# Designs tried in a protein design chat: miniprotein binders against Probable HTH-type transcriptional regulator ArcR (arcR). Part 4

Target 1, 263 residues: Probable HTH-type transcriptional regulator ArcR (arcR), of Halobacterium salinarum (b0r9x6)
Amino acid sequence: MDPEAANNGEPRRITSVLNAVEIIDAIKEHRGITLQELTTELDLTKATIHTYMATLRQVGIVEQDGDGTYQLGDWFVPVSNYARNSTDLYRLGREEIDKLATQTRHTAHLVTESDGRQIVLYESMGEESVTTEYHLRMRETPRKLHTSAAGKSILAFLPEGRRETLISEIEFGTESSTPIGSPDALREQLATVRDQGYAINDEEEIHGIRSIGAPIRGRTEDVAGAVSVTAPKTRLQNAEFAGEVPALVMEAANIIEVRLETA

## First folded at step 3 (miniprotein)

Design r5 (from B3 with E44Y E47L Q48R D51I R54W K55L E58R)
Fold by ESMFold2-Fast, scan of step 3:
Structure r5 (fold): chain B 263 residues (1-263), chain A 90 residues (1-90)
Amino acid sequence: as target 1 above (263 residues)
Amino acid sequence: SDPETLQRIRELFNEATRLMQEAHELYQKGDLESVKRLADKMRYLALRMTILVWLLARDSGNPELVKQAEDLVREMERILQELERLAEDK
């Protein structure tokens, strides 16, 4: 969520709506949150938060368990399914992601971009895949673009002006086990992605995890999303990582790209 | 559309031709590592072209466009084979 996203030419954002969104995000990030924790996090009075929670509970967006902890309601499940199923990218891409997971035996993802963050639209598990906390969190949380193969694939093919804006907003540091050191280093990596057609994440996001991603370009020569394959380093060895898997990832991305262009 | 898909195939082929010229220059300088990297890049371009041709053949109602695309893939396969031989030439 970016509160500064709205332009001055648009209707100004309403604070109560932003507060509601922040409450929803806080519940998700804490995997349930108490009234006391919520008042501390949002720097709002208990009375104000109580009013928001009563309203959100009335419409089924939030629920409260026996311990007084607030949780997200099932209202989001059909809404999320509708939002995802309404995208051309998901409808035209999911079968290729299933094929890619089968071919590689690893976890394959279909990813889109929203407000400078990567969002997983679909995940398919290959025969050697194991569901981990990482996979659960990846589906639940918009992630940075510059620390993943899918994200770098997207970032590399965004229009130059937007790409530079997003790069300028990155805080370069030790957020991963193998961090990108500078904006110029990232620009060089992105130039390589544009040149070769795929991106590599060799433990840059999480120690012991490798990924390969490729961009899905949109109808107007913008990026629609990316395809990636992810596996533990022990299961994605150098020979597969350097040759076969990049080719398969690029093939899946290209098929989806052509379907989007010809749909 | 079919003409747009064929144009994308032509663009990939033109990039492959450029890479082949670069590979010859690197080979003459004795930079075999760079030639091998270009062979890898060429394989990925060939794969992308092949997929586009398969999709064009499946969906197209125009046999002439499909034939043009298939001709480009055959030329691409020859260029890739030449580059791979160059990369392995001691």
Scores: ipSAE 0.000, ipTM 0.181, lowest interface PAE 16.7, mean pLDDT 80

Design r6 (from B3 with D40E R43L E44W E47F D51L K55E)
Fold by ESMFold2-Fast, scan of step 3:
Structure r6 (fold): chain B 263 residues (1-263), chain A 90 residues (1-90)
Amino acid sequence: as target 1 above (263 residues)
Amino acid sequence: SDPETLQRIRELFNEATRLMQEAHELYQKGDLESVKRLAEKMLWLAFQMTLLVRELAEDSGNPELVKQAEDLVREMERILQELERLAEDK
């Protein structure tokens, strides 16, 4: 029998590629990792890890520092920039995010959705923005949709079938200081987002942090992403939070939508 | 691994308790600007703990470890609230 015909309809997964991806993720998660830690993390022999590391080092994906710790190589920097710059959302949206950060004096984000998670494409910091370390980590980690203003903006405007699938996969009550307690409560909140045009996060993901987000609707009668503004609760007071910032966030999202429609 | 993720969460929590002690000393000296800086750093630690707890929960390898991590996050919330009160109330 033809090996290809035997697997027609589903692609074969290559274990060595999956192992390489797990090694990359482990280095990122640990912010650098030793050979011993990798052996424990991946349940692979030291000899097998050595072979993967030799290959990844040869192509520049991984490097080893003076401490013997493995780090991600500079190979990722131009690749990440290329992937990011290839998106219409980033190219057409970044200027509006800069304006939004200036107008609000807070941190503004441009986000997209991939595999049911929120990914930050661009960040701009206003005069009153939070610390750099906080923002670097947010950029490095795909986040859930239901616990952020940007994410709820995206979730509210996803096609109903996909939205319901994602809601069914949520485990409620364990992920924030002020969690949405049920699927029905989330659905009601998302209906409000669709009606008013923006989402709010009042310490729902991280205690002491407030956010306002608005969806960027896509050319495919879907959502392309979202715009948000985030600040510590002490710096984003109720009057600004309830009135001025939602209007500015919705305006930025609308301008990006128009640009995407003509792209 | 789950045990290593939980250990990282514990390390972040220990750093938070150290910062809280430092914040009390600064508050006694009337240095509210430094207290606010520690509150910002505490938010960053809380954020990191939340991300690690999500990773632990998604792996679902050991529900007892997930519960321990969730307990640490709840205690972290208490510390953060106390620190924010110090930063605001003088």
Scores: ipSAE 0.000, ipTM 0.280, lowest interface PAE 10.7, mean pLDDT 80

Design r7 (from B3 with K36E D40M E44F E47W Q48L D51E)
Fold by ESMFold2-Fast, scan of step 3:
Structure r7 (fold): chain B 263 residues (1-263), chain A 90 residues (1-90)
Amino acid sequence: as target 1 above (263 residues)
Amino acid sequence: SDPETLQRIRELFNEATRLMQEAHELYQKGDLESVERLAMKMRFLAWLMTELVRKLAEDSGNPELVKQAEDLVREMERILQELERLAEDK
């Protein structure tokens, strides 16, 4: 979060709260951080940072290991669970994601959008799936919408003005193994998603990985989130990829959408 | 088929070499966050290659193809180690 954004026509902000958030972000970005590194990064005195760290440690937000490195504390785990569990999308969607993972035997995801980024709310592993360190770390960081099938499903159904703003912020041709070459190429893909009801990621983010996503549509041109299935190309055969899996993904998204409407 | 699986493993290895080239450029620019992101992608490619080799070894009646695949996994491990050293240079 950019603390300067809070001053753009917003109520008066409290500096100590912003400093605490910056410290938390620094710990996360560095995967642990020393006092010296914090003083360099935040332009705060050692005494000031020491006071913040003592306070954050007292409440369990931060902990310090034997080497003196600061880490995020377990305080975040129940808070994160509460935030997720408080969403209608997670509560009404998780069983459909479990069903989808079972039906496809692959990894299924429930994804929402926050501040133009995709966030994984829930992951269910099918019989053929394997958890990897890469997958775990990707869930810790909000990702750009255009890089995945779930993300493109969301992007395709965002209001046009917001969609165009997010597309304008993308640097094309720099980041993926099979990059989308231009804004117009992306717009064309998104038009296809709106027409057919699902998005495809055929090795666009990672060579050898295929994904199919479908939007969970909200009310009045909003999108609530997306459902996706991801698998290695060798395990997601052309017949599954071209027909069966898109149908199952769209069905799961539709069921969740109906449940959200009646909640 | 076994030749198709081996070709797939070769394609993954080629992607790994491209990521390594990108990581060197990002490292020279001081973008360590992006280097770490590429290291995460590289770990995933290594996992995927290992899965394909395991499948090839279980299903294949051709020891020579299995050996070629295993050789590529060993080369991939060296690339991953080099990239992780780059990511750790703080």
Scores: ipSAE 0.010, ipTM 0.479, lowest interface PAE 9.6, mean pLDDT 82

Design r8 (from B3 with D40F R43L E44R E47Y Q48I D51L)
Fold by ESMFold2-Fast, scan of step 3:
Structure r8 (fold): chain B 263 residues (1-263), chain A 90 residues (1-90)
Amino acid sequence: as target 1 above (263 residues)
Amino acid sequence: SDPETLQRIRELFNEATRLMQEAHELYQKGDLESVKRLAFKMLRLAYIMTLLVRKLAEDSGNPELVKQAEDLVREMERILQELERLAEDK
């Protein structure tokens, strides 16, 4: 979703590569897509799409169901695993996320940032975890930072210049079910996150779901990612439980920071 | 190098001393929640110092540097215990 960011200041783009990426994204967003739908969405002719599909199918990136619907191939599974496993954040953080999920009995996430979007690197489910089809879909798409506890934790600790650039790109009042009202309101929330060391998401992304997140500081004055715990709102309303969960989330983030610093 | 690792441990200890001073000021103001937040940062510093000392012990052939680092960790443990007492006293 950030084609301009990927191209700004770079060598000349290769249009066929960009078209291939857009085809892949369209298949994912539609959860399978027909030739007609793809032609309409990408503003490409059927002949051109057939040419791309011949190549993508040859390498197993795309396949076609018996009913004519294009799907993503298993080629991505080992590539995704390689990309995740190649990160220090995943290798050094995974065990601590498992511990956090066990201790809280709720869902814990390890999150990183790429091109101003949050990406879930790892999820661990506690005994009382609630998962829905919506939660699964959220993990399949890079998401904006300002609507989640993990994302706000990251945004709060990004360098000021980059943070302001990302805030300027937000369409306030249009991009969430309970939108933050203004850039200044978001800046006030982020100042609170920096002061207290954790962020709260109160149904800003999913109705009835609450999350607590804490930043994982990078090697310098940057942020490497975030840790979060997600639970139904009713379970995070209890004062004792809410106080304990922020402390546990912050400690998990601190331990991962230590491992990253000494790696 | 070993001297650089020891210097990093000293820098972490100096940060812990600064945080302890801040904790005393917050305690005097009755801000126990902020004292508890500093405890997590203090625990992080202690853990980093422990990892660095362990690395020195494994890699270094210089017992004197290892001993200096271990002395700083013991002093750090005293600071952490005092901070925990402040947090629990109220």
Scores: ipSAE 0.000, ipTM 0.272, lowest interface PAE 11.1, mean pLDDT 80

Design r9 (from B3 with E33R R37W D40L K41Y E44I E47R Q48E)
Fold by ESMFold2-Fast, scan of step 3:
Structure r9 (fold): chain B 263 residues (1-263), chain A 90 residues (1-90)
Amino acid sequence: as target 1 above (263 residues)
Amino acid sequence: SDPETLQRIRELFNEATRLMQEAHELYQKGDLRSVKWLALYMRILAREMTDLVRKLAEDSGNPELVKQAEDLVREMERILQELERLAEDK
């Protein structure tokens, strides 16, 4: 394809808007950030940063602690809740995720896809879930599709053209504890997912963690999201991993599919 | 700024200590995969702690406070190594 055609009709970017977004991301990634750190990371003057911070503080997007550290403001909490609650997937799916966590006693997730990455819309912790702090951090960061059970469930059911584009962008061999070796190996795994109805993550994303996922399908080569269950490998063994949990995950996904179809 | 940064470093260290105790209990129960998961989580805490200590050393004019932070990082590295050894046991 002609490179010029890719830019046809693209609007000009507004630098101040991009800078504001980068500031927000920097605060999140650092879990609070100082003026000096912002100046270094964004290559902006202290005066420019002060101007951005004054504006963002005025509207409640950023706040400053007594020690001078910038934090994200409470402005995001109702916005995040609105964005999540406005999705049919979350509204119709969340009760099934709660049920799944209770049934398995493990962590259950409702996942959607945005810009080629998995985003957790909802998490429910079962009775045997290990800790919430690490899972909180995982929810704050969009993740690659190919290394998780939920992500592979989504990837398997994306339209073929988009799936192939995303696969072409993957760097194989370095981003997981048990890396997928090649594009063809991944394609074979995804074909299995399409055939059996669920995906497996066996320590591919996080060492010592297993997951089982199933796609929430749309009507015509669409995928709305995925449901998954995650636990330490020792707690997802034998019969649970081989049959019981996959069946429960697929059932939850199917119920959500039916609800979406009738919404 | 300095006291708050040191307090955050102490909070991370306390979390790491709690996780080590949990890992030891899980190891005694034979739950080696949970121990491995906790080792990965502790690596994340160690990185956050190291980043905070680096910033404190760069920004702080108080050598005693910097020394306290550096001592906590050394102890954190020891705990992480111990947990990683525990995780290696099949």
Scores: ipSAE 0.000, ipTM 0.139, lowest interface PAE 12.5, mean pLDDT 80

Design s1 (from B3 with Q7R R10L E11W N14F R18Y Q21E E22L)
Fold by ESMFold2-Fast, scan of step 3:
Structure s1 (fold): chain B 263 residues (1-263), chain A 90 residues (1-90)
Amino acid sequence: as target 1 above (263 residues)
Amino acid sequence: SDPETLRRILWLFFEATYLMELAHELYQKGDLESVKRLADKMRELAEQMTDLVRKLAEDSGNPELVKQAEDLVREMERILQELERLAEDK
């Protein structure tokens, strides 16, 4: 259940809209889905689902392959571009992310936070970067804040009350990588991030991957987003990891902050 | 060429990290048969990576790049060992 939907005083929600959103999410989660699988996953009859699919296909939101598998339609591409382009963070930050990728030769990201999760707004590939299925899939799903450099940068600079609420919702000791073992260990890491101005991910999210992130501060005592650089640990070695790259990441974040203030 | 060989080595490494992430998801769902298939696939990727690093060592005049590629092979081996442990349900 969505906690926001349970709040007192909210208008009545429209079930057909919620069903359409669940269908869209199911197609994305399954990377294409059959009518049978959709019927199994959702608490809806085949007749009802068929009616939804006919409507969604009519407007181009959903399409069906020759194999009978439902896919998301191209309708989302211009909508996604509009949503991204409508943010000051993306419009003012993307050129600095391109510069950072060029300077480091690694992958650079511009990240924002929505509903306690990190969302990648922009990715730029440096000369040593390679686009793979791994990179494509990482951009399709909002990720946890506490296991990435960008996310920890955001979490460290969120207002204290919100930060503590988000920390209380984390399940510790269940990660498959090198995990943060406890709330206190995370709080200690976040205090270091606030002190030094950047966050480190040393194989905490994915084995063999390192990242460095820095927060983009908002106009008030809040955070607008983060900048990060990611590479295999063998390509982002201790000297570069501890010195040069953090400085470049922090500089990129500071430039974007100034642009946001003067916009 | 060095650039082409390095690009392929990095491709294989990132493909391996994707398979590892997928293996953890499947393991949590109790699909051990799929985890074992991913372990087999990762062994294939590790063999390809080793062959490419050998080629780089033979052809490259840059010892630092060769060292970095060899370090990637060691990391690939570590990832493979972890996936093999998951496949054995250890």
Scores: ipSAE 0.011, ipTM 0.517, lowest interface PAE 8.8, mean pLDDT 83

Design s2 (from B3 with Q7E E11Y N14L R18F Q21L E22W E25R)
Fold by ESMFold2-Fast, scan of step 3:
Structure s2 (fold): chain B 263 residues (1-263), chain A 90 residues (1-90)
Amino acid sequence: as target 1 above (263 residues)
Amino acid sequence: SDPETLERIRYLFLEATFLMLWAHRLYQKGDLESVKRLADKMRELAEQMTDLVRKLAEDSGNPELVKQAEDLVREMERILQELERLAEDK
C-alpha cells in the first residue's frame, strides 16, 4: 500500500482513514509501539492518537499490552487468510509452489502484484532451504518490482504503458541493493526477460543469494503474478542455475497459467 | 471422473508444449545439457499421459472422450521425438 501516491487524477483522500492506516503500519514496523513513539513518528497529538486507539481497540484491530504498548490484534489473522484464500492465484498455485520447492530443494515463492509492488502470497521451503530474516521481511512488506527476479518477471510482462509509468517512478542509484544504474539498463534487462521467459537475480538484492523467476501471464496482455526459486549462490550454480531451475520455474508458472485460464 | 481425467491429460499436454518452447530457446543458445534434461522431463510427462489414457480407456463408456485423449497422446509423442532430436543435435 502506498497512500502518498497523489496527482490531479486522484480523489481527495480521507485523513482519518489514512491516519488509521499509518498507525497500523507504525505498529507493524516497530513490532509494537508506545503512545509517545506514535506522537513523535506521526506528528499527531496524544489526544488525537488516543481517540484513534480507543476506536481501533474497540473493533479489535489494535490491542494494548499490560505495559501500555500497542500491538496489532488477532482481527487481522482471519482477514489476511480470507484475502489470500480469495485469490485464484493462491488457490490454484500453491500446490505447484510446494512441488517446485520439493523438486529444487530450495525456497519457492508465489508472488502477486498490487499497485506496482510485489506481494508474497505463498512460500514453500525445500529440503536445502536457507532461511534468513530477509524472507520474513519479504512476506510482511510490499516491495519494488525491479529489485527481484519475481518482480522483474512481472514488470517485464506488464502492459507497456504501465511498465513505463512504473519505471519512471524509480529512483535509480539511491539504494545500495539496486544494481541497475539507469532506466535504459533496466529496459534492456526486461527485454532479455521477455525474450527468454525468465528473470535472474544474481546477488542483486543480497550478497550471496540468487533467484530465478518466471511470470504467470494473465488472460490478456497482462500478468497475474510470478513464481520464483531462491537459494544461496553456493547451492545454485552451473547447469542448475543456467538451465534446470529456470525450466522448472517456467514449468510451474505455465501450469498455474493453464489452471487460471480454466477457472 | 472421465471429464476430470481428460482435463488432467490436457494439462499435461500443455505443460509439455511449454517445455518444448523453452527447449527451443535453450537449443538456440547452445545449452544442450539443459535440453537433454527437458527431454527426460518430457518423457516422464508422456508416461503419465499414457497411464491416464489407459485408465480412461478401461473405465470409460464414452468413446469420444477416449479418442480425444488418444489424439493428445499421439501429439505428445511427436513433441517428445522432436525434443529428443534437439537434445542429440550436437
Scores: ipSAE 0.000, ipTM 0.085, lowest interface PAE 23.1, mean pLDDT 79

Design s3 (from B3 with E11L N14I E15L R18F Q21I E22R E25L)
Fold by ESMFold2-Fast, scan of step 3:
Structure s3 (fold): chain B 263 residues (1-263), chain A 90 residues (1-90)
Amino acid sequence: as target 1 above (263 residues)
Amino acid sequence: SDPETLQRIRLLFILATFLMIRAHLLYQKGDLESVKRLADKMRELAEQMTDLVRKLAEDSGNPELVKQAEDLVREMERILQELERLAEDK
């Protein structure tokens, strides 16, 4: 959580609710967490954390394994399904993502943006799709926009003021397979995305993985989300990567844009 | 007035935009010289279609405007097919 965020005109924040959310995020980030580890991560006493855990366990949000490790409860599964099903983007975009996965034979994603991060709303797997541990984790965590083709598609078409604010918050030089070197390098990539209508991720986040993304434009100077196709480099050869797949990704995004506009 | 015709025009405008983007990508690679000519022609027709769709939204019952829309749709379909053939060849 960001405790320094201004609440101009908003209701007073309740600390116990913020603490509960931070505990939930910590459990997810660590894929299960002990009381000692929670104490190290959070600015709270062991007694206070124990009280939060007792309460969250009572309502079924948190569970404790036989070895004492805290895990998230099944309470989240139907809530997550409800939240996703309530979005126009998911309802109107899902069929095009299924079509895209079938046409490319690779993994297709429908992505939205929330608080400057990318969230996967829907995934469809084509005949030749490969699911890695990385891909499973990608769906569980909101990610920075600059690290993927879908995210760069969104970032490129956000209003300029918001885009610059988000770029200013990026820590460049972070270790990855092929990291973006500077804010100006990213701005140049985003200008290319705006010009050509699609974004590329050529092993920039994970060695051996390629992606192509395209923005789903909103009603004003805005972006509703993005569509992407992802595959191992060995299965997404240069001819498909540079030709057919960008065209198919842009078509899917464009069809979803029209459905959103006419909804 | 036929709401199905207006929906077809909107979809063809989107497909025209998609194919213009594809044609532009192929042209930038230096593969097809004639692709730019067809893309420019599609852009002109798309602009005419946008104007016509706007007029039809104001007076959807006008049979002369409906006929013009049908004629433009047919011409755009022919050019889109030609662009697809050129794109597939390379």
Scores: ipSAE 0.000, ipTM 0.143, lowest interface PAE 20.0, mean pLDDT 75

Design s4 (from B3 with Q7E R10L E11W N14F R18L Q21R)
Fold by ESMFold2-Fast, scan of step 3:
Structure s4 (fold): chain B 263 residues (1-263), chain A 90 residues (1-90)
Amino acid sequence: as target 1 above (263 residues)
Amino acid sequence: SDPETLERILWLFFEATLLMREAHELYQKGDLESVKRLADKMRELAEQMTDLVRKLAEDSGNPELVKQAEDLVREMERILQELERLAEDK
């Protein structure tokens, strides 16, 4: 249970709404899902699933391919754009992310945090950027904070109580060539991030991918989000990775931070 | 085109690395059925990558590009072997 939820006495849960969200998530996770697979995963009857699907199809949230596979509908595209465009972080940050991508020639990201997960709000590709399915999926999926440079930047500057709660929920293990193996190891990395002003991901999430991130701090000693630059190891050499790029990432984050404070 | 084929090969490789991470998490939870499903999916990705590399080798006049693609197939085979070990459970 999320302790923040308890502070704002919640109304009664509506099961049909929760079921609809689970169905949407299942379609996304499976990249399309059959009726049989959905009934197995959600432990709901076929009759119940049929009723949900009929309703979701009627409003354009779900569609069905000729082979019977359920997919998410285009209804989400304008809604997603509206949600993103309504944030000060996106409106004030996008220009700096474009500049950062141009200056580094690599992929730059603007990210925010929701419920302990990293969400990509904006992506800008530099001249040397490679568009991969990894980048497409990264934009589609709320990700863990502790395995990315942007995420560690956010985690390092969250209020201590919230940071410790999130750390306590992490299942630690070997995920890459340079994994964070324990809570204490992560705490040490986060202390370094707070001290130096940027975070490093050296193949910690994905083999062959490196990134550097910096926090965008909020008004009340909180974090609004983070900026990062990501590239294949072969295109982000050790000297650039250790010196030039961190400076540029921190500069971009600081400019966005100032704009947010003066908005 | 060669660059397009290489991009598809790199795409499959990155997809495989994400699958491996998911498999480790599921293995820690004791969900061996899901790990086995991911191992099956990884085999499909490896087969697709091998087919694309064969196509690249047959069509391409660039030996260096073919070598890079073959290196990725070897790494993919290593990842698949590791995932198959997890799926078999100790």
Scores: ipSAE 0.000, ipTM 0.243, lowest interface PAE 12.5, mean pLDDT 80

Design s5 (from B3 with Q7R E11M N14I R18F Q21W E22L)
Fold by ESMFold2-Fast, scan of step 3:
Structure s5 (fold): chain B 263 residues (1-263), chain A 90 residues (1-90)
Amino acid sequence: as target 1 above (263 residues)
Amino acid sequence: SDPETLRRIRMLFIEATFLMWLAHELYQKGDLESVKRLADKMRELAEQMTDLVRKLAEDSGNPELVKQAEDLVREMERILQELERLAEDK
């Protein structure tokens, strides 16, 4: 008997379910996909894919456009809304994010973590915010934790064991294309975040853009998520960046924490 | 007003900066079709910015504001050139 093997036991997987998920992911990643492209990507026969697509179309998960391209169906829209609206974090945090956007006049986000990636639960646009395709795609894609203020806020307050596991999985280049170029540099930044209560992103994700984030601590001494404010560097300058915005972001996070404690 | 026109010019530049970041991410993923669409969007923003700067130059007696707007147009052209290079898979 191998003790390590016993500790790593898992339920049996159902291949058809995994194939369906891969098909859904392929459609999303390609922003629509043809039968031929899907066959090549998944290394499955046309007959097998046709069977999956017939089933997924029957239940409304997938639809086919007039030019033969497969798209994700409207089935996901109410499901997505239900999943988001079912979280205490979204229900209790949304109003505070709206207030933060109004107070700062910048874009405010409510963020959670899933499988080591940040997911935007809610976005509120302040008076001075600019809507871009970047914002739309950011909401559609789980993002890295270590390059954003919200993500670093989460990473800094995850349990140490999990934080170290996630850091070990980050690919750092031989020459830094970002300010955080090594595991030790990241650990030092995260220690600063824990000490001061907020994280700073100074053009680390997007040139000319600054962000400030703060963690929302969970009831069980874990991190539930983060709040952040994002603005062009020209609009988030010395006085605001030095203390005004960090104070507002930390206050918003604290209010949400208190609400979660009473939920 | 001149300040409002300059504000709109700055907003277009900020949007262009976001599109450039998105283009780099999509390029790293091999999504050249999306990069090409962003290049088209960037050209639209550049055209809007150029029109606003022309109007500011015609209407404004303030050479400092016009200079600031012209500086932004030059940066926009540089960003557009970089994005078009990415779209060419260079």
Scores: ipSAE 0.000, ipTM 0.368, lowest interface PAE 10.3, mean pLDDT 81

